# VHH binders against Large ribosomal subunit protein uL22 (rpl22): the designs that were tried, part 10

Target 1, 185 residues: Large ribosomal subunit protein uL22 (rpl22), of Caldivirga maquilingensis (a8mbl4)
Amino acid sequence: MRYWSIRDEDVIDLVKRRYNVTISADQIAKARGFEFRISWKKAIETARAIRFLTIKQAEDYMEKVKDLKAPIPIKEFTRKQAHHNVPWDGWPVAKWPVKVADSFLQVLRNLESNASYRGLNIDNTVIVHASASRGMRIRNYMPRALGRATPWFQDTVNIELVAVELPAELVPKKFSWARVLKAIK
Short names: E, the ipSAE of ESMFold2; O, the ipSAE of OpenDDE; V2, 0.75 times the mean of E and O plus 0.25 times the DockQ between their complexes.

## First folded at step 3 (VHH)

Design g4 (framework vhh_gefurulimab; at its last look DockQ between E and O 0.02; V2 from the best seeds 0.00; counts 0 for: pae E 16.5 > 2, placed apart)
Fold by ESMFold2-Fast, scan of step 3:
Structure g4 (fold): chain B 185 residues (1-185), chain A 125 residues (1-125)
Amino acid sequence: as target 1 above (185 residues)
Amino acid sequence: EVQLVESGGGLVKPGGSLRLSCAASGFTFSNYAAAWFRQAPGKEREFVSAIYRSGSTTYADSVKGRFTISRDNAKNSLYLQMNSLRAEDTAVYYCAADTGFYSFGYLEPSEYDYWGQGTLVTVSS
């Protein structure tokens, strides 16, 4: 057994608070991925962006980020926003983290498979917990001039996703930028 | 100018197979996400399968393991290989392309910019 960052009872409590619905543990699906060689900051922002989307909506979102068609909103206050085609005005900053989106998509595919195996209705299964935590550091060597080797450390990221099946009337039918932006606040 | 033209529909017995084709003109499938939808008599259009610009695919639960979506960029065509057909698969099948910059909800017909005319698939004894 491995430890999850959120307990089933905490998931049930979150669903009760947010949706005013009582669920059982058999309506919960989970998936994790470990040691992705991606930016932790961008992974945290991506996790925030997909919370409270259905699994299918989150998968579509990640595919469009990979296609450079949809951005991830970034909580970044120290730099001025570059002018790009962005679906919102002003803050937050928009970025298109392809490698991060690909890593999340891998975990989302596993989440969908796990939810399906448990007999959940995928169209009504909503991501209620998404986290990106620091993983193991990997030591590499970069050759330098004059035959010297310089150690280079690469941080890794662990991704954890938890989804629950909700009554159809409480499930978002379409993707909403307002919802994504609200989740970042 | 921009058109999607479908072909390959027909009558097939339960357990049979059929391949639908969708030819594009005025744009290229390699640049866009594309999908197949279907509409049975008296029902709304429902999602069947999609392929993204990256080549990744997704399927409705009712067709997983039986249907395969693919594209041929050289022929600028989208395909749906349908195996192990059931009476419940009887519908008019539509191909669709999403050229929108921030259009989401690939399960919703309203998210797609261009549509084919539809091709009828009938599964019966």
Scores: ipSAE 0.012, ipTM 0.321, lowest interface PAE 8.9, mean pLDDT 81
Fold by OpenDDE, look of step 4:
Structure g4 (fold): chain B 185 residues (1-185), chain A 125 residues (1-125)
Amino acid sequence: as target 1 above (185 residues)
Amino acid sequence: EVQLVESGGGLVKPGGSLRLSCAASGFTFSNYAAAWFRQAPGKEREFVSAIYRSGSTTYADSVKGRFTISRDNAKNSLYLQMNSLRAEDTAVYYCAADTGFYSFGYLEPSEYDYWGQGTLVTVSS
């Protein structure tokens, strides 16, 4: 059985704390994708990067990542990571996780659909929760000499996104790297 | 607080040259994209030129070959060198800063986050 990592009540509280606005459950849209064969570490970083963006901004962001036009800042998993020329100052660790971006894009599109279905204004719908959790492990084996085999397991990732419709004045009108960097701090 | 302050506007004869400056505080031009826009009387604000983080530049067709956008990182300033000025170049020129995606092409005003108050350029014989 699969569970959401966040309850609607927690979403409402989160929105209240951040935006000082009280929302109802009817203003919440959710989407989840399962068992993506992607890097969990990169997925976590990507999830953090898209928080507090509108659905459309996040979709555009992911598209640009797929096209290697925009990077994902890497904040936590920086071990042995190279520094790159990035479109921001102060934090040079970034990646272009194409597969991860593609997976997120799928979930974002589902999120958009769900938001639309629920009658939310997509332009005013902001991602307030993004999570990447480990899914099932795919057991693979690498053949070795003398009839031996070495485990070569692949972890999968589950992605869940929660967005809320906010008053227009609270919605970011434009994508900003400053916003992204703030979100990952 | 981010502030953009334009200067260098004035009256110039057709065929003349003028250099606009934009000094920024609270914002670092070299980290993002910046642009010049202009608004003529009775017309909508239009894109003139942009310089992106990479240093790449783009120009409106109407000013291509005549105007040059540049920045000084040490001074945190944006410049627009305007040569071969024409009467149709008469407008209030605005400096703008973009903290969004790296982009190219003709940009809309809505793509920029910060604006100066503008400086008037009048080209008249």
Scores: ipSAE 0.026, ipTM 0.417, lowest interface PAE 3.3, mean pLDDT 90
Fold by ESMFold2, look of step 4:
Structure g4 (fold): chain B 185 residues (1-185), chain A 125 residues (1-125)
Amino acid sequence: as target 1 above (185 residues)
Amino acid sequence: EVQLVESGGGLVKPGGSLRLSCAASGFTFSNYAAAWFRQAPGKEREFVSAIYRSGSTTYADSVKGRFTISRDNAKNSLYLQMNSLRAEDTAVYYCAADTGFYSFGYLEPSEYDYWGQGTLVTVSS
């Protein structure tokens, strides 16, 4: 159950391991969104792609995905997938999950708002936890033979994002495909 | 500048032994997880062994009991003692170091930021 939910102590420990910096709970901002009608597999890949970006970098990235100007690299769910012309070397599988990107952008906006409310410097606030989990299934019916209806389910996805304010020297200054690829490898 | 320099590769008969060394400069080895990887002809680079900041070690199943990783923090060096060598061990061996931001010991090459140029080990009759 790693990273489907995360405590403040786990965030502090993660930051210490990744950045060799001790933070307090006051430097943490969190946001969640529930019941998005999107692909869970694509949401997992998108969550991975935005980890360790600043909130602003992730927002810009997701806007570019929505506009078909930037792809999401695919790591876990690559079977039977076509190879694409990508802006990086050595990893040919990518997607443009527009609906997923829009959903993540909504949660990112809330994350930015929550971070601002806590008085964090947004330019130095980095996403350290991003997860997508399956939510409730929504029952629907399809007309079939006379007088009958067939039930079917639509899956939903819950998105959890956590960001922390870091010292400026540890904050990525610019978006980089190398950083995105490092997070997925 | 951070540099990793491997040495100790060569030609050895099956059943023989070699000791690989990796000297680090421009950083303190004890602050990082360090690892050995290898790449055989026609194959992707694969994990061999790692030693973490704590001193704990991990080995690929194919080398357990034959290879021993160690680190000398005073000499800022990483070592791989390879015993009972087999033809399948023929590869270019690389030392690698993590930037110190990862604690879980992921065994993928992409998790390591610093790499040496490699040293060739050939095991043949």
Scores: ipSAE 0.000, ipTM 0.107, lowest interface PAE 16.5, mean pLDDT 79
ESMFold2 (binder alone), look of step 4: mean pLDDT 81; pTM 0.835

Design g5 (framework vhh_gefurulimab)
Fold by ESMFold2-Fast, scan of step 3:
Structure g5 (fold): chain B 185 residues (1-185), chain A 125 residues (1-125)
Amino acid sequence: as target 1 above (185 residues)
Amino acid sequence: EVQLVESGGGLVKPGGSLRLSCAASGLTFSNYAAAWFRQAPGKEREFVSAISRSGSTTYADSVKGRFTISRDNAKNSLYLQMNSLRAEDTAVYYCAADTDWYSWGYTEPSEYDYWGQGTLVTVSS
């Protein structure tokens, strides 16, 4: 993506509306990654799940998803059988998108690095914007038996994360499934 | 059944270095946040450094730039590399694990449910 999906002015406004705190652009850290070969739908679900977590909480969460130990809640009304290690009852349904979680973890590591470079306190830095958008289609070729190549297209996803440093009293102290579930409602 | 065993403590001169190790049995460090705390005589346990399950690290202001926390998940061990040691670093050093899976490595001793026996570090001439 050529432009960020959110402007600094819009981030400042969001923080004011949600936390009743005025911040400057100097308290904003951003990171993005391009052309991940992952499911866009699952990436959208993952982006929703990590909003309003601290960078450290989101990183730990993504590693747990990669280990098939914690699910991503999805906002759809699909009847599913109970799964192992689902930390809530009923809706929303649960998924374990390992490749998507790995992609988000890569971008989160860059976000943490960028926040540290800007002098932000990582323990008080909260993700306020997480976006997954369609990336460039990649043309690939599958060899055919007669020496011919058949073209096919692979969709890609761009991930964009924005975090801000907040006063410690407004920062979630521990990961909470209630906060994750509230963010997707 | 869970045991944390520290080693590597000793006597060093100011400006010296030590590497502390903590070996876990009955618990896998890669699943949990882990930390180093220290306690000088007559004082409460003080936070030194923590590493989250994801590998994010936190340091007390007094040790930033001098100490490095790390873990080796294959060896199930936690380490503290201590450089440029000062007299005020003299203490018994403890490793600790927080089995709340969502912990990122808190600074409060009360958040940790498993502790080692401690290893003495003395910085003096």
Scores: ipSAE 0.000, ipTM 0.122, lowest interface PAE 15.5, mean pLDDT 81

Design g6 (framework vhh_gefurulimab)
Fold by ESMFold2-Fast, scan of step 3:
Structure g6 (fold): chain B 185 residues (1-185), chain A 125 residues (1-125)
Amino acid sequence: as target 1 above (185 residues)
Amino acid sequence: EVQLVESGGGLVKPGGSLRLSCAASGRTFSKYAAAWFRQAPGKEREFVSAISRSGSTTYADSVKGRFTISRDNAKNSLYLQMNSLRAEDTAVYYCAADTDWYSFGYTSPDEYDYWGQGTLVTVSS
């Protein structure tokens, strides 16, 4: 779909309900990317993890995931894997989806650029909507060395981010795992 | 309450080595994520290196392979070993600590509440 998954009116309503602040559409910045060849499940969890972070905090978080320094919490009831750099105990399971983080970082960079172009204060701009949806399936072919070409399909993911400039007093000054975990639990 | 005191800065020639130290009082470094930042004259504070509570390290691209961050919990100290120093490394170096239990060692100075006084490193011939 060519339309955004959330309307400006709905963004304004969300901000009013969550922060008790009235914003106008000119305080909204948006960015999206299409057909990333990444895991949809991991993308959904990554989108969930970055909601209500500032653009800069989310960018730093994704950079750390790419460097295997910070995990993404995954809502998955599987056996706990001991990993010494997990910042929380127990559930949810921790994963380090480098390719997913790179895809989100690309969209976040575009979001920052769009917010800056609109004259927003990036330090006070908070992500209020983050979604990962299934994109189109891409047709591929198996190697001819194994016989003739055989078609197969690769799923893709679309990423959509919406951020809003808030009064400085309502903006998270610091990344918090407790906040990330609260958002997904 | 935490206080950070830095030492080890000085004048060194290009290609030389220097070790910076940061001693903590009030709380132990084993409960912190910690980092080194630097600020050259007329520039913003830039990230150099960070170490998480679990010991995972992160480095700025400009210092990867040349600098090593480490922590001695028994001495309650943070170190930065600087090798193959360049003129571009000339700056005041700051030790920073983040007491958030979930901190992994952030790259933004705004994430750190506790800072040392700074120690000057000058690389010139």
Scores: ipSAE 0.000, ipTM 0.155, lowest interface PAE 12.6, mean pLDDT 79

Design g7 (framework vhh_gefurulimab)
Fold by ESMFold2-Fast, scan of step 3:
Structure g7 (fold): chain B 185 residues (1-185), chain A 121 residues (1-121)
Amino acid sequence: as target 1 above (185 residues)
Amino acid sequence: EVQLVESGGGLVKPGGSLRLSCAASGFTFSDYYAAWFRQAPGKEREFVSAISWEGSTTYADSVKGRFTISRDNAKNSLYLQMNSLRAEDTAVYYCAADSLGWLVGEGFDYWGQGTLVTVSS
């Protein structure tokens, strides 16, 4: 019932265009998470931020966001001044979306597990597709006076990550804000 | 091999100038946040100045207006131009580089060995 937002052939084409490397489908690892109760806008920005990082770099990044030690750059033209303790100058604005980071970390751990199961070298496995889409609305009810309930709906987000193993020389060896900022173009 | 090597330290009179250099090797310096720290005998290591990968700079209040940090990514080098030197600037100066603030500007991946600057009459 549920389809991936990207096909294996599209991943292979992307890797060939970006890295000039031909890969096969057995070098692709995937993970999805469904119905996270998080901000869709913040999830989109987080997906952009982790694109083209290794799985391990993205996991470490999400852990630091959860600890309020690293921000997510938000592609937003706002009048708010940038916080003084951010790792870049000026635009974009910085946010620390803890719940979003936790949701992405859950999916990243599944991605790491799936990549290991496929025999991929995790240190050389790079996220080439990261997507946040609107999920199923969850039907709830809120209590009324006299114990009655009114139906309401909660929006959810689906997270989809795809990673591929690349030759070591093409893999970022260290986390870089330059790479993160370029991803939000 | 990853290395940061400082040079340019020495003895200088109060009011004099020195230019410190830091040569980076074994990594893509242009992707790194870089900084100068100093440590005087018997004191804690203190922040002096930092430069982002985009070239924006920040300075400690004690050196603002006297010191200028700069970088040359083509030469994998970091510089500190020190003017109007004072006796209190006497310290071992260290260059440092990090992966652009993994800890929001805290912690550094790589440190140099240090270069001694002595300001005395």
Scores: ipSAE 0.000, ipTM 0.159, lowest interface PAE 11.8, mean pLDDT 78

Design g8 (framework vhh_gefurulimab)
Fold by ESMFold2-Fast, scan of step 3:
Structure g8 (fold): chain B 185 residues (1-185), chain A 121 residues (1-121)
Amino acid sequence: as target 1 above (185 residues)
Amino acid sequence: EVQLVESGGGLVKPGGSLRLSCAASGFTFSDYYAAWFRQAPGKEREFVSAISWEGSTTYADSVKGRFTISRDNAKNSLYLQMNSLRAEDTAVYYCAADSLDWLVGEGFDYWGQGTLVTVSS
């Protein structure tokens, strides 16, 4: 329903700048989802955390977030007193956004399917663009005892993911927290 | 299907040694971060030792210098050599494996059922 937030030529330019590799549009896979009823701020942080992971690494990461086994690092500059069971010490703060992770996992699985359909090697396919944008507000009503209803609006989020197949030597073979933490900027 | 099976637990005297083994099946073990955890009666599960896919090791302060973790990727196996055992080492020992390289908490994907180690005179 919407135009993509990034053009294929911009993806090709990004890959050339970051990896010094020239790709063609047939090596690009895309997926998006609309109107997820999730926190936009948490979705932005989740999008940052999965950039430059392979599709499979990002899927595994989201499944672990859903199971409360892995956190998303939040770029939040607040006073900290203590940290609890996170894979790093100190900043950044950690959160376990289950609904956000589930929404991203849905889009990631569509991305994997689209990449496979295009003949891409999934093990060498890296997410180079991940975006969370505000979607349409959904009007809801909460019925009251005397037949009255109070309208309320829920913000929604649109998720866009773009991945490219890279030469195997440039692909991260394994997940790393250091890579995720570096990507929060 | 994914499975981790521990063996080698038993009764040992203080100062003695034991070697625990963990057999992995149903996944490519060589691509996984592997660890040993333990849980003593009435206490929460605690980290003991971990080994990365390339062989880098980490140990809890309480076991450093006494325990050695190792892996055999050809045998899909993880080991824990326990020397100079103390009464405080009495616990159920669990093998764990994960594709993520994190050492804090208990966020591992796969767990064995545990093997009991009792250090008693």
Scores: ipSAE 0.000, ipTM 0.222, lowest interface PAE 11.0, mean pLDDT 80

Design g9 (framework vhh_gefurulimab)
Fold by ESMFold2-Fast, scan of step 3:
Structure g9 (fold): chain B 185 residues (1-185), chain A 121 residues (1-121)
Amino acid sequence: as target 1 above (185 residues)
Amino acid sequence: EVQLVESGGGLVKPGGSLRLSCAASGFTFSDYYAAWFRQAPGKEREFVSAISWSGSTTYADSVKGRFTISRDNAKNSLYLQMNSLRAEDTAVYYCAADSLSFLEGEGFDYWGQGTLVTVSS
């Protein structure tokens, strides 16, 4: 059996502390995806980047990353300057992880569907929990000369998203790099 | 400036106790998951314990029953009470904070510099 990394009680308490509003479990929507064959480090950074965005903003962001039109800020220190145009100055490093963005977009679409099914207003539904954890290692076989197969294991990532409906006045109306950077700085 | 500063490390004999503290500044600590990690020389960094802002706790199997994590949001502080210490607990202990998740390991938003705990006779 699989379990959620965060309890509804913790989500409700987080929303009260961060937004000073009280919500019930009925205002919580969740979605998970399992065993994505993606970089765990890039997935962790992508999860951070979408926290505190609305579901629609996060979906749009992931689509733009897939189109190489928007980067994900990565917590990585390097002496070499990136030569790509970046919408922020200095640290963190910018990357365009297309496969990771596609995986998150799949989970986000499920989250949107689940939120709609629960009767939540998607325009006012904000992602308050986003995590990327190690998944099961997938056994693959690499053919060898002379017909022998060597097993190799591929690391996978599980993605878990939780969103809550907030009063419209507290919901970000526009995507902003300041909100993305605040979530990871 | 965001900071997490650990203290309370030192040398103890097997079976002894230590209390680690972590002081948070520059952010609203009460909104954050907080965790303790440790790293022994030549080993990977490993999870020790985590606590949510509501006080829900999680422990690694290796420390369950011996260590107790706690927090004081009014003092912006995180604690780890370590009892029945063993040689295998010797490591640098790190305080970490994450805005929403305590299970991302090294993906945590903020990390302290670490405090050394040595269990030796």
Scores: ipSAE 0.000, ipTM 0.114, lowest interface PAE 16.1, mean pLDDT 78

Design k1 (framework vhh_h_nbbcii10_fgla)
Fold by ESMFold2-Fast, scan of step 3:
Structure k1 (fold): chain B 185 residues (1-185), chain A 127 residues (1-127)
Amino acid sequence: as target 1 above (185 residues)
Amino acid sequence: QVQLVESGGGLVQPGGSLRLSCAASGFTFSDYSYYALGWFRQAPGQGLEAVAAISGSGGSTYYADSVKGRFTISRDNSKNTLYLQMNSLRAEDTAVYYCAADEGYWSLPTSEDFDYWGQGTLVTVSS
């Protein structure tokens, strides 16, 4: 990706509308990663799940997903779940996308570094924008079928995260499944 | 280092049977019992389609309408192997068959949902 999916002006407007706080561009930190070999659908849902969490809460969440201790809610119907030990009842579907969580964790670590470079208080820095977009296709060769050479392509995903420092009174003090589920609705 | 390796493909005549196996290495089905496992295929000139999938618990299975009643998916966690029993084979079943693994719950298996893939094995049903 060459362009950011959101401008600083739009971030400032979002924060004003949601938190009734005026911020400047120097309170904004950004990070992105490119061409992860992960599911785009799972990445979109992971991006939604981490919105409005602090950087530290999102990092901890991704670590727990990698450890199979916390799921990501997915906007899909299922009649029978493989596991019934999720922290919410019914829909949405729960998944434990380890590879996706690892990719997001890499970008979150870069976001934390960038926020520190800008002098932001990490404990009060909240993710206000998270997106997953299609990246370049990776060409792979597959066995010939009926005399034809058929390359297959693996889609890749680009991850983009934007966080802002907020007054401590507006920052979530604890991780909450209610906040995660509200973000996905 | 996770690998899935398919075997059992080959040439078979219409109405015949074939059993595909998928051996996993670098992780165990016992350690990752949560994982849904599936078979996908790509016929000449067609896109990649889901054929069958089995949940981590083994209690849920999916079959494409084109194979229902003819194919049976099963898993053996102790042998770290996924199977596809293919009966009453038709010319339109000719394809490269891939095994794949996914994490967590699923409602409808798609290729975008599966994180680990084998190299594929060719199944030809002719004459």
Scores: ipSAE 0.000, ipTM 0.151, lowest interface PAE 14.1, mean pLDDT 77

Design k2 (framework vhh_h_nbbcii10_fgla)
Fold by ESMFold2-Fast, scan of step 3:
Structure k2 (fold): chain B 185 residues (1-185), chain A 127 residues (1-127)
Amino acid sequence: as target 1 above (185 residues)
Amino acid sequence: QVQLVESGGGLVQPGGSLRLSCAASGGTFSEYSTYSLGWFRQAPGQGLEAVAAISGSGGYTYYADSVKGRFTISRDNSKNTLYLQMNSLRAEDTAVYYCAADIYPGWYLDSSEFDYWGQGTLVTVSS
């Protein structure tokens, strides 16, 4: 048995408190992914960053993270966003790992499919719950596998996303990279 | 895409020391600093084995029991370079040494988990 970290009633209550709108359970789409081998700390920050974005905005964000290969060495770091083409120009020295973005993108694609299957308008579907939790221990049988390095221990991560369709007036039309970057360390 | 190039291999006598370097190119300091890095070796007639690994921060290291206390792994993120200091070398340390990078700072040290590999450098320990 797998339990959701949030109930439909809690989602409905959250939407009412944040957006002052009453929704029904048929406007809720959910997706989960399990046992990703990614940094839990970075997954928590990624989950925080995509909350209250539309599914499409979150997918675009993850795709751009995966595409970011531009060298920004510490010695040449700059905050001049108006003169650069990357959305995280002025980003702190350490960039987001591709594997975290790929893991979230997999769950987001499932979320989009589930929302579409339910007949929701994807352009108006907003992520209202995003969480990353420690998953179960995964052990791969490999002839040369050493198991977990000691003292470094990293658990697998479970990702849980919940999105709802909102009235168009309440849906973010453009998201600010500055706000997203402030959510991620 | 990141490329890794090993250097410092050669012939050394038993009990001697040797320092291997692995230079990364095509990546960034910020990318490099998030990678887990490791050294693997393949001795004549043997399979590939993990020798040592180091986390992106350098705060966590791993050593195979066969090299523990003799080898030291270190990294210089400002130079995008990984090092392996090999002391008290033995005939059984003779192998081709490979550096490898895992884009994720993971704890799995199986060769299949590493994304980028060098071409290898030969270390021969003989009289």
Scores: ipSAE 0.000, ipTM 0.118, lowest interface PAE 17.3, mean pLDDT 72

Design k3 (framework vhh_h_nbbcii10_fgla)
Fold by ESMFold2-Fast, scan of step 3:
Structure k3 (fold): chain B 185 residues (1-185), chain A 127 residues (1-127)
Amino acid sequence: as target 1 above (185 residues)
Amino acid sequence: QVQLVESGGGLVQPGGSLRLSCAASGFTSSYDSYYALGWFRQAPGQGLEAVAAISSSGGSTYYADSVKGRFTISRDNSKNTLYLQMNSLRAEDTAVYYCAAEPWYGLEYDEDAFDYWGQGTLVTVSS
């Protein structure tokens, strides 16, 4: 059994803290996918890029990344400092991770279907949790001389998305510079 | 309020050079806020595209493939000004150029409620 990385109670608390809105569990939609053969580092960055976008905005963004029309900004971990060192570290490094975007789009499509099934207004449904975690390693073999095979492992990634319906007044209407580029390009 | 004002646009011949400036005002960085600055353009009949971006410290830059090696983005934080040096201009560089700013509020807040955009400046490269 795989557990969700966040509980409904934690989602409700997050929404209350961030938006000052009380929601119930029936306003929460979830989707996850397992064992994608993609870069975990790029998946982490993609998860960060789509947090707090609407489902539709995130889907459009992933479609544009797949079409090589919008990049994902790559951040680097940075230290907490008072000044001078906490811009969006490394985000001017742009990448177009097509396989990662395709994997996220698959999970986003499931999220949209689940939200629709629950009766949520998709236009007002915002992604409040997006995570990429390491999945099971896949063992492969490469052939070598004399009929020998050497095992090697391929890391996989699990993607988890959680979205909630918010009042229209709290739904993002404009993107930050990084998101505007990705959504429009 | 935050205001961005572009200048330096005009008519230039193919192969020529032009420097755009963007004067920023209304920014405060007294707390955990950072602004990344960038240039976008919209050519006739085309969508909006990113041209270049620069981090708040000036230590990191991004360039679209179409302008790499020809354009240089820079900033002067003491003057609150963003620059785009455009060299080896081509007819396809003809566009309205916009500067834009994005606040960054650290790990907890990675989104601003507002996008800050300038009014745009026209760059025309004759055929």
Scores: ipSAE 0.000, ipTM 0.109, lowest interface PAE 17.1, mean pLDDT 73

